# Ledger of designs, part 25: VHH binders against Stonin-2 (STON2)

Target 1, 311 residues: Stonin-2 (STON2), of Homo sapiens (Human) (q8wxe9r568to878)
Amino acid sequence: EEEITVDVRDEFSGIVSKGDNQILQHHVLTRIHILSFLSGLAECRLGLNDILVKGNEIVLRQDIMPTTTTKWIKLHECRFHGCVDEDVFHNSRVILFNPLDACRFELMRFRTVFAEKTLPFTLRTATSVNGAEVEVQSWLRMSTGFSANRDPLTQVPCENVMIRYPVPSEWVKNFRRESVLGEKSLKAKVNRGASFGSTSVSGSEPVMRVTLGTAKYEHAFNSIVWRINRLPDKNSASGHPHCFFCHLELGSDREVPSRFANHVNVEFSMPTTSASKASVRSISVEDKTDVRKWVNYSAHYSYQVALGSIW
Short names: E, the ipSAE of ESMFold2; O, the ipSAE of OpenDDE; V2, 0.75 times the mean of E and O plus 0.25 times the DockQ between their complexes.

## First folded at step 18 (VHH; framework vhh_enristomig)

Design q3 (from p4 with L99S; at its last look DockQ between E and O 0.71; V2 from the best seeds 0.00; counts 0 for: pae E 3.5 > 2, unsure alone 64.1 < 65)
Fold by ESMFold2, look of step 18:
Structure q3 (fold): chain B 311 residues (1-311), chain A 121 residues (1-121)
Amino acid sequence: as target 1 above (311 residues)
Amino acid sequence: EVQLLESGGGEVQPGGSLRLSCAASGFTFSDYYISWYRQAPGKQREWVSIISEGGDTNYAESVKGRFTISRDNAKNTLYLQMSSLRAEDTAVYYCARDSDYVEWDSAFDIWGQGTLVTVKP
């Protein structure tokens, strides 16, 4: 049984502003990997939504792949595996190659501009230092216009969201003594009218609270990590922020730095090429008509949110 | 200051040829897709051709086979070689630095002032 799998992964990195998360710096890189199990040295052709081929595509009906977007993209700085005929690409924008057998390899990579005007959500963070007490609060809001900019066929949630707050090494012991309180505990604290369990809570205040997901110190990152499985959350009211709260009591005000960390790291994935809008429009395998063809799309976002002034 | 300056327009008989130039300054010309557009009297501005930073090209159907876009990155200059000209090619021709937008109908980052091409009836 013969098959070919095309994995299209884009990677967004960048820096966004405090508060409104305006994109200050970005880089979008897309990598295409091939895994094939084909008899002989089958010659393959890959068709992307390349603006330089719009209106000029010549493909057999059997080679057309399901549409994932109506957009056409500009490819920059294309680099190819040695199995790609680069002269054919430059003459006709056809990606012609003979894949490695049973070996996953990177066929090509390229850069694009970020295909959207906004990121899928904004993260606002406020820090406060009062004597030996430090507070950090974050509000995460889904961007109203982000999903409206997407083709309905590719609208998917953000997955495995990770928000990292760098922590000075001097503060690590403060987190060893506190348990992580989940979504239920914060809901009870915020909703006075419905709180059933808050009457029995003693006078000690917890270190961290979240309205969604979990938060704990993670040594691997030297950070407090707020993890959210999926955004938007199906059980939350639309348009309302998701919150993170942290309160620390340091042993002495001399241990308080002059400022909190200068950024927060945000990372998440989407099972679509949301940053580039790269899409596979066709896959041709020489004279073969009974080849299973698979296309997988993913995007990974990793960026910094500024917290303060640049002085 | 980003600047695009078109030249080479003029009058020509049907079937004739012209070569348009676009001198670029104030940006790294070799890093951008650059396009030609045209606007005939009373019509909307129409895309003509595009060239990538690496020299790969695409054309509107109405000019394919008759027009050739090229660039000289050492001279920061874009060219449009026009042949087999027809009356319907009469227009002001503009070069444009391609913007962040991925679609033909998107606003471009910057435009030249244009050069007039007139094909006699």
Scores: ipSAE 0.279, ipTM 0.660, lowest interface PAE 3.5, mean pLDDT 79
Fold by OpenDDE, look of step 18:
Structure q3 (fold): chain B 311 residues (1-311), chain A 121 residues (1-121)
Amino acid sequence: as target 1 above (311 residues)
Amino acid sequence: EVQLLESGGGEVQPGGSLRLSCAASGFTFSDYYISWYRQAPGKQREWVSIISEGGDTNYAESVKGRFTISRDNAKNTLYLQMSSLRAEDTAVYYCARDSDYVEWDSAFDIWGQGTLVTVKP
């Protein structure tokens, strides 16, 4: 059985403002990977929703791939694998290539513009310092303006959400505790019904709380990492905010750094969708009539969110 | 200030040729897709042609084979070579800069003032 799989992978990177998380700067890299199992020499043609192809598509019905978008995109800074005939691309914008056999490889990459006005969710983070007391609070809400969030029935989730709060090296010791198994990081308490506000917490140990997911210091990131497996949460009402809270009482106000991190890092993946709205419109394999054709889409987001003012 | 300025319009006989220019200023011209549009009297503005940063092009069916879009990034100038002009090509021609949106209908955010092309005997 002959088969070709096309993976369209978007990587979003950027900087967003505090509060509403307006995108201040971003970069979208689209990478197309191919995995094919084709006998003999196979010449393949890939058609994308390239604005330069619009109106000029000559595709057999059998080669048309289903798409979820009718939009056309501009490809920027296209780079190709050596198996691609670049001359054909520049002349017709068809991606003609002879795939590597039974090997997943990157066929091409290009830059695109982010297709949405907003990110899938917003994250507001506030920090406060009172003497030797430091508090960090975050509110996470799904964005109503994000296309995938508009219809609950077709909702595309954010998976493996990671929110990282950089921790000064001086504070790391406060988030580690000795256990039977050795030294481990303090974990946040989960309380789904909790409403976080300014709470005076007395005690020498840090207090971390989340309404969803888990949170702990992770050395690999030098951060407190708030992890959420999936957003939106199926057990939460639409629009309900998810919260992270951390209270740290230092031994002295002198232990409070003059400057804190000015941002948090957010990372997550979205399956079956793209950030660019790049789509495979057609796949043709020359001289072969019975080839299974697959297209997979995914997007990975990694961006910084500015922190609120330190009070 | 970001600006596009079209020139080269005029009156031409059917079958004639005309070359339009669009001078860009106030931005990095070489980083953008640029398009030509036209609007005939009493009609909606229609897309004519587009060129990528690298010089790859696309054309409306109505002008394919007759018009040639090109660019000189060193001069920050877009061109439209029109040949075999027809009466139906009479319009104000606009150049437009690519926007930060993926959608076709919102693809351009900066427009010139246009230059009039009149094709008549």
Scores: ipSAE 0.657, ipTM 0.858, lowest interface PAE 0.8, mean pLDDT 90
ESMFold2 (binder alone), look of step 18: mean pLDDT 79; pTM 0.794

Design q4 (from p4 with V102I; at its last look DockQ between E and O 0.73; V2 from the best seeds 0.00; counts 0 for: pae E 2.9 > 2)
Fold by OpenDDE, look of step 18:
Structure q4 (fold): chain B 311 residues (1-311), chain A 121 residues (1-121)
Amino acid sequence: as target 1 above (311 residues)
Amino acid sequence: EVQLLESGGGEVQPGGSLRLSCAASGFTFSDYYISWYRQAPGKQREWVSIISEGGDTNYAESVKGRFTISRDNAKNTLYLQMSSLRAEDTAVYYCARDLDYIEWDSAFDIWGQGTLVTVKP
């Protein structure tokens, strides 16, 4: 049983504006990984939806891979593994290579433009300071303009969503408590039906609330981390906002820095899709019959959402 | 201001040759794929050729083997060498910049004003 697996992995990084979450700057890196189990010397040809290939494809029917995108992309700053014949690539834009046997390796990487106009969801964050009181609130909504969100039946989820709110070092103590097992971070209370706004909270302990997921201070990130396993939430309407709320009462207004957070960090993954819309259109293996061919797509997003001034 | 300016158009006999130029300004020319398009009278604009930053190229079937796209990044200039010209090559030729995904028609963000190429006896 011979097989070849092609993994197309996108990494999105960028900066997003406050409020409407417009992409101000971004970078998409696509990495193609290969894992093959092929006997003998196997020469492989990979075809991508490269605009420079369009109209020039010579592919056997058996080598055609199913694709969901009709878009053709521009590859920027292509880099190849040593097993790739780069001359062939420049002459024909075919990726010809002799794969490493039975080990996953990066065949190539390239940069491209983000395929969407919007990110999968928007995150609006408001911070307020009143004397020694600090409040942070976020509203998360799925973006209707994102292609994967258009059809609920075929919607591609965001997985392992992580929203990080940087915490000044001097505030960390307020989010930690002593327990029988040692110091633990204060955890947010979950209330799915809650609507958050400015609230008067009594007491010296921080109050954190979420409508979905979990939130706690995580030392590894020096942040309060709002974690959501999956978006959209299956138990919520598509347009329903998810909220994070944090209220902190400091001992003195002098403990409130003039600026403590300029951005929120967002990170998540999307399976079966790509940010680049890079697509494997064909895989051929020379002199081989009955080779199982697999293509996997995934995208990882990591970006900063700008925060406005504290008011 | 971002600008593309085509030049080099004119009248030529069938079988003749012509070289078009597209001068780019207002952006980092070397960072972009650049294409040639053409629009014949009464017809839709059609894609002719594209060149990557590194100089890799693609051509419409109708011009393959006859036209050669090239670029000089140092001069911020795109070229189209046309040979074996035919009457059907008569059109206004445009250069276009695009960073977006394309289906050979609608994703270019900047166009030049075009230069007219007329192939007639």
Scores: ipSAE 0.643, ipTM 0.851, lowest interface PAE 0.8, mean pLDDT 90
Fold by ESMFold2, look of step 18:
Structure q4 (fold): chain B 311 residues (1-311), chain A 121 residues (1-121)
Amino acid sequence: as target 1 above (311 residues)
Amino acid sequence: EVQLLESGGGEVQPGGSLRLSCAASGFTFSDYYISWYRQAPGKQREWVSIISEGGDTNYAESVKGRFTISRDNAKNTLYLQMSSLRAEDTAVYYCARDLDYIEWDSAFDIWGQGTLVTVKP
């Protein structure tokens, strides 16, 4: 009944270019958390696919964990919980520790590079500002090359996708009340013609429309937020873009800047994957042979996509 | 512009020693892992050694115990001290700054032009 669980969480951050979403800047922060229920003063060792330990691993067969990659990675800026013997790490790259009892804690963190060449999808956004009229359009397409080194039939979905379009809070006060209502997802393309009870002239045009998910203004982010529960969408044809459209009617030209925003924020999670290919190769708990050992991987992505030119 | 320049190669008898240098410019040398690679005529490029920004090292099995990698961050220079040289160590030696994985199919962003080491049969 003794147990140790190792959670490996990658946090991707970065900046991507408009249009093709070329990765311009990227950072991956990996955090490793431990939760253990072990008897006695249990001294543990964690083996990662650290290039500086390659060829120097001496690990009992019982402690070897199933491998998730053949790659070896470079660990940058390692930081450790106080229970880790840092002198041992710096002398031999062995992660030696005595875990906190029955308490989930961060054992270590480090930085790596993003292990793939592309992100799971691309986002194109076009904006225009003409007087008090602001229009935003986005096209989201699943990338064909995201899992080029993986079996295409086992591609892990993106979950809880959030695309945030920053807007000043004073613009929200200038919306008509009906114009801030979210639109239900629409089939296959942006439909710009319908409204929720605005006047038949300028007010008959919809404020926000999406072909998948929902969109509405969220004060917590000072942004219009396009939310999609899961990508790729099981009900959509492969390769077709998912669209967002927004038309804002502001009360005065003096309140709108000459351009909308420099970027949009994209955020989502991918379960059971890694962005860094960091991998637990071994878990040792002294010489014990009857300890249940679990490893979980997950990745969270949060990055900025550049916007097109503003009128 | 980022540049790497190897030097210190030459001809040596079996059992001899050489010290290779790699001068780096155009980037913050102390922030990067730096590696030595080698390529013998007609063979694939082979990893030799790596050193972290903090000075931790690792070596290919074929050179372990005979080669020592080091760095001088004040001079932006990487070194490879080679001793007990063998005929199979004959190759062009390259230093590399890379941001990718060490496996052969990984991309490297910067290479030097190489320095030839010849160990007479």
Scores: ipSAE 0.375, ipTM 0.750, lowest interface PAE 2.9, mean pLDDT 79
ESMFold2 (binder alone), look of step 18: mean pLDDT 79; pTM 0.789

Design q5 (from p4 with A107E; at its last look DockQ between E and O 0.58; V2 from the best seeds 0.00; counts 0 for: pae E 2.6 > 2, unsure alone 62.8 < 65)
Fold by ESMFold2, look of step 18:
Structure q5 (fold): chain B 311 residues (1-311), chain A 121 residues (1-121)
Amino acid sequence: as target 1 above (311 residues)
Amino acid sequence: EVQLLESGGGEVQPGGSLRLSCAASGFTFSDYYISWYRQAPGKQREWVSIISEGGDTNYAESVKGRFTISRDNAKNTLYLQMSSLRAEDTAVYYCARDLDYVEWDSEFDIWGQGTLVTVKP
C-alpha cells in the first residue's frame, strides 16, 4: 500500500518582556519533512497556503487536502532539498520534487512571522539579592489571549515544558545534590491571588519549591531547570498559577553576584498546532490515484523571558 | 525611522497609463515583501498587488493584466506600472510593508503618505 506523509514543524524563537511577556522579538522557522512509500518513479507536488499562489491554484479534486486555515502566509528565505525543482517553485510556487525512498528527509524550510498575538502561557519572574541572600520566584499562568486556550474542548497542551534559570558558577556546588518534586509539597500554599513563599531550612543550603513538576540543577545547561510534563494541568483550577521558588543563603558576601541573569529560557512543544499557520493545501503524486496522504502539524517553542537590567 | 514615500500620481484619461514609485528608507528593503494598496473616497482600503523579496508577484483580480508591480533593490524603490486605467481605479495609492498578520490587529505596520490617481470619467 502506497503512502506519503508530510510533517510540518514550526520552531518559534524569540524574546518576551518581563512581567506581561509581550513578544519583543520573534521568528518562526518551518521545516517540512517527507516520508513516502511509493513504487517506481514518483513525481510529487506540494501546495502550501502561499499568498503568492492565492487565486492561481489549479489542483485536481483528488489532490486537495483538508486545510487547517483559510489564511494565506508569506514565505521568507525558502531553502530546499536537492530533490526539489527550484525553478518550478519560483515560477508557480508549487513544490515539485522526487522524494527519497522510504527515508524521512527535510524537503524544505522557510521563515514566517508568529501567527498569534500572545504565547500559550506567561512567566513572571522576580529576583532579588539582599546581602548574602538570593531569591528567585516565578509564576506561570495560562494565557487567555492564546487562541487554543479559549475553548477547553479544543485546547492543545504544552508538553515537556522546560524553564531554565542560569546559575552563576560560584553557586554550582550548592546545587550538586538537590532535587525537588513539587506537585504536592506546595499546592496547599498556592491559590489565585495568593502570595508564594518558601521556608528557610538550614541557612546554608538552597531551598527549591515548585507547585507543579520538578526542579533541579542540571549541569548540561548550567541552570536550575523547572520541568512540567503538560500544561494546562488537569488537576488545577482554571487560571491557577504554578510557582517556582528558590532561596539561597551564600557563605560570604564575595559569593553574591553583582548581577543576576538577564533572562530565563523557556522551551516546550505543542502537538497538532501551528505557530505559522502554514498549511498543506494539496499533495499530488503523478501517475498514481490510490496513495494514502497524511499531513501532521506540530510546533516547538524556545524563547527568552527578560528579567530587566543587570543592576 | 522607516519611511515610504509614494509619487507619480495625477490625472489621466480613461485608457491611459501612469507609473507610481515608492522610495523606501530606514530598513533593508531587499528583505521584505512590499505591497500596493488603494483607497477610493468613502471606501475601505483594498489590496492591489504584492512582490516578494525575490521578485515573485501576485495581483488582485481587478487589476490583473493591467498593472505590473516591480522593485529595484539597488534604489530601494517599488514601482506600479498602471495601464488601461478606468474610472474605478481612482483612489489614493499607498505602498506598504506588511510585517505581521493583520487579522487580529486593526492597524497595518508601515505605510506611505499616499499618491492620488484620478481617472476622469
Scores: ipSAE 0.409, ipTM 0.757, lowest interface PAE 2.6, mean pLDDT 80
Fold by OpenDDE, look of step 18:
Structure q5 (fold): chain B 311 residues (1-311), chain A 121 residues (1-121)
Amino acid sequence: as target 1 above (311 residues)
Amino acid sequence: EVQLLESGGGEVQPGGSLRLSCAASGFTFSDYYISWYRQAPGKQREWVSIISEGGDTNYAESVKGRFTISRDNAKNTLYLQMSSLRAEDTAVYYCARDLDYVEWDSEFDIWGQGTLVTVKP
């Protein structure tokens, strides 16, 4: 059985403002990957929701792919695999190509603009330094303005959410402890019902708390990493904030560096959706009528949230 | 300051030709898709044509085969060559830096003051 799979993968990168999480700067890279199992020489045509194609589409019914978006996008800085006829693209904006057989490869890439006004969730982070005491608190809330969040029944989740708080190297020792199994990182306590605020913490050990997910120092990132498997949380009310709290008491105020993290790193993936709203509108395979056609969408987000001055 | 300035409009007989120009300033012209729009009296503004950074183009059905959009990035200038003009082409023509997502009836954030094209016997 003959088959062609088109993967549309978006990569979002950017910088987000403190507090309101406005997108200050961003870049969206869309990469289209092809995996095909086609006998013989198969000439394929891919149609995207390219604004330059709108009104000019000549597609057979059988080649029309279902789309979830009615938007048309602008493609910037298009790059193509060698198997693509670029002349055809420039003349008709149809992506004509002879795919590599039984090999996943990147057919093309292009830059787009982020399709949303807001990110899937907001992250508010407050930091305080009082003498030798350092506190970090974050509040995570799903964004109501994000299109995928509007309908709970069709909501697209954020998966493998990673929030990284950079830790000065001199503080790393405070988040590691010796155990029977060797040196381990302290883990945050999970309390789903907790509302974090000013807390009185006694003792020399750092205190970390989360309402959802897990948090610990991870050496690979040199950060305290707050991990959440999925957002929104199925067990929480819509709009319910999720919190991270960290309290560190240093031995001396001299141990507080003059410069602390000026941003938090956020990373997550969203399945079945795109950041660009790029859409495959059609797939045609010449001289073949019985080809299974698949389109997959995914988006990966990686951005920094500015923290500003800590003190 | 970001600015677009249209020119080249005027009166022309049916079947005639005009060439519109749009001078851009205040931004990197070569980095943007640029469109022509038009608004006839008593009608809504409609999209006419668009050109990509690299010069690829698209046209409204009503002007296909008659209008040609082009650009000179070195001169920061957009052009619209209009031929076989019709009475229904009478409108104020606007040059616009399109928003990232294009809706044919959507507003654009950067546009000129427009230039009037009148097609009449």
Scores: ipSAE 0.624, ipTM 0.853, lowest interface PAE 0.8, mean pLDDT 90
ESMFold2 (binder alone), look of step 18: mean pLDDT 78; pTM 0.786

Design q6 (at its last look DockQ between E and O 0.65; V2 from the best seeds 0.00; counts 0 for: pae E 2.2 > 2, grease 28.9 > 24.2)
Fold by OpenDDE, look of step 18:
Structure q6 (fold): chain B 311 residues (1-311), chain A 120 residues (1-120)
Amino acid sequence: as target 1 above (311 residues)
Amino acid sequence: EVQLLESGGGEVQPGGSLRLSCAASGFTFSDYYISWYRQAPGKQREWVSIISEGGDTNYAESVKGRFTISRDNAKNTLYLQMSSLRAEDTAVYYCARDSDYVEWDYFDYWGQGTLVTVKP
C-alpha cells in the first residue's frame, strides 16, 4: 500500500521569568518532515492552516485531514527542501512537492509564535546561601492555564522532563561517590509525601530529595538533573506540586562562588500536540486515490527559567 | 515606540478608487505581517487584508478582486489600493501589526485609522 506520513515537529525555546514563569522571550521552530512510499512520480500537495490560505482552500474531500484546531497561523521565514515548488507556494500558499522515495526528509521549516499563554507547568526555584550551606528548592506545578491541561481525560502529557541545575565545577566532587563499580553520582531520595522547606540536615554529604522522578549529578550537563518521566503524575492530584530539594554543606564559605547559575534549564517533549498549532489541513497525491495519509504532531520544549540571587 | 499612521482616506464616488497608506515606525517593519482592518459605523471591526514579510497576501471575500495590499519595506509603508469602491466599503480603515508574543492570532498595534467614505 502506498502511504505518506507528515510529521509536524515544533521546537520551543525561550526564557521564562522567575516565580510566575512568564514567557519573556521565545522562539518556535516548526519542521515538517515527510516519509512517503509512493510508486512512480507522485506530485503531492500539502495544505497548512496558513492564514494566507484562509478562505482560498480548494481541496477534495478525500484530501481533507482531520484537525483539532480552528486557528490559522502566520508562517515566518519559510524554508523549503529543493523538491518543493516555491513559486506555487508564493502564489497559492500550497506546498507542492515531489517527495523523496522511502526517505524521511525535512520538507520545510518555518518560525511561528507560541500558541499558549503559559507553559505546561510552572517551576519555582528558591536558592539560599548561608555561610557554607547552599540550598536549592524547586516546586513544579501543572499550569491550569495551559489548554492541554484543562481536561484530565484528554490531557497531553509532558514526557521526559529534564530540569537541570548547573553546578559549579568545584562542587562536583560533593555529588560523586566511590562505589564498587566505580565512581557514581549521589542520587536523590524519593519521598512522594514529603513537604520540603523545613528540613534540618546535618553532615558533610549533600542531601537531595525529590517527590517525583529522580535526581542526580550528570556530568554530561554539568548539572544536577531532575528527571521526571511523565507529567502530570497519574498518582498525584493535578494541583499537587512536585518538589526538588538539595542541601549542600561546603567546608568553607570561601568555596561558595561569587557567581552562581542564574537560571535552571528545562526540557521536555509533548506528543500529539504542537506548540505553534500548526496543522496539516490537507494532503493530496496526484493521480492516486488509495494512499494512506498520516499526520503526526510533536513538540519539544527547551527553555531557561531565571533565578534570583542566591544571597 | 511602535507607531502606525494611516493616511489617504477621503470621500469617493461609487466605482472610484482610493489608495491608503500606513507609515510604520519604531520596529523592524520587514519582520512583520501587516493587516488592514476596517470598521463601519455601528459595525464590528473586520479584517480586510493581510500581507506577509515576503509579500504574500490574503483578502477578505468582500474585497477580493477589488483591493490590493502591498508593502514597501524600504519605506516602512503599507498600502491598500482600493478600486471599484462600494457604499459598503465606507469605514475607518486601520493598519495593524502582527503580534510578537503569546497571542499569535491577534495583532498588537493599531493606527488611529483613516476614514473612507463612499457616497454618490
Scores: ipSAE 0.751, ipTM 0.894, lowest interface PAE 0.7, mean pLDDT 90
Fold by ESMFold2, look of step 18:
Structure q6 (fold): chain B 311 residues (1-311), chain A 120 residues (1-120)
Amino acid sequence: as target 1 above (311 residues)
Amino acid sequence: EVQLLESGGGEVQPGGSLRLSCAASGFTFSDYYISWYRQAPGKQREWVSIISEGGDTNYAESVKGRFTISRDNAKNTLYLQMSSLRAEDTAVYYCARDSDYVEWDYFDYWGQGTLVTVKP
C-alpha cells in the first residue's frame, strides 16, 4: 500500500502587552515533515500557498489537495532537507524531492507571520506587595475575535495550557521548605460571587487557588505553573474569567526582590489549526496514480505576557 | 522613517518602454519582499509584481511577459522595466513594502507614485 503524509506544524512565538494583550512582537516558524511508503525511487512535488507561485501552478487535478485557505503567504528564510532540489525551488518555486522511505523527516522549514488579529485568550495579571506579604492574581478570558472561538460547531480548543509565573530566587527557599506538604498540586474552590478585583482574602487560606485546572510550583521551570487541560471550558459560563490567585508570606521585607519578573510565560497547542495559514495545495508522486495522500496541521504557541508593577 | 521614492514615469507611445525606479530608505531593504502596484484614475489600486529578498519574482497576468521586476540591494533600489506598453497600463505606479504582522491594523508603506501615460 502506497501513501504519503505531510505534517505542517506552526510554532508561534511573541511578546504581548499587559492588560489589553496587544501583540507587540511575533513570528511563526513552520516545519513540514514527510512520512512516506512509496515503492522505487518515487519523485514527489509539494505545492504550498506560496505567493511567488500564485497563478503559475501546473498540477494535475488528481494531485490537488483540499484547500484550507484562500490566502497566499510569503515564505521567508526557507531551509530544506538534502533530498530537495533547491535549484528547482529557486527557479520555479516547486518543491521537488525524493523522500526517505518509511522514515519521518523534516522536509523544510520557513518563517511566516501570525495570521490572526488576536490570540485565543487574554491574560491579565496583577501583583501587590504589602510588607513581607506578596499576592499575585491572574484573569484569563477567551477572545471573541479569534477565529476558532466563533462557532461551537467548528471551534478548535487550546490544549495543555501552561501559564508559568517565574519565582524570584529569594522566594525559592520558601517553596523548598514546603516540600513535604507541597508535593501535591493545589486545587482551589470556586468562590460564588467572586468578581474581578473585588475582594482580598486573608487568614487560613490556601497558598494558591485556581478556578480551572491546577497550580503548583515546578522546579523544572523555577515557576509556579497554572495548567489547564482544555480551553474553552465546556462547563463555564460564556465570558466568565478563569482565575489564578497566590498569596505568600515571606520571612522578611529583605526577601522582596527589588524588581519583579517582567513577563508571564504562556504555552499551549491547537491540534487542527495553523497559526500562519500555510496550506498544502498539491501533492504529486511521479508515475503513480494510487497513492493515499494525507495532510495534517497543528500549531504550538509559546509567548510572554508583560506584567504590571505596583511599586 | 521609512521612505520610498518612485521615478522614471512619463508619456510613451503604445508599444514603447519605460524603466521605473524606487529608492528605499529607513529600513533594511534586503530583508523584505517588495512590490509594484498601480492605480488608474477612479479605480482600485492593483498589484503588478513582487520580488522576494532572494530575487524570486511573480507577476500579475496582465503584465506577464512585458514587465520585469528587479532589485539592487546594494543601492536599496527596486526597478520595473516595462515594455510593449498599452493604453490600459496608464496609471500611477507605486512601489510598496507591505506587512501583515497584525491583521487588524493595515500597515503598508508606499511613495507618492510616478505617473505613466500611454497615449491612445
Scores: ipSAE 0.469, ipTM 0.791, lowest interface PAE 2.2, mean pLDDT 80
ESMFold2 (binder alone), look of step 18: mean pLDDT 80; pTM 0.805

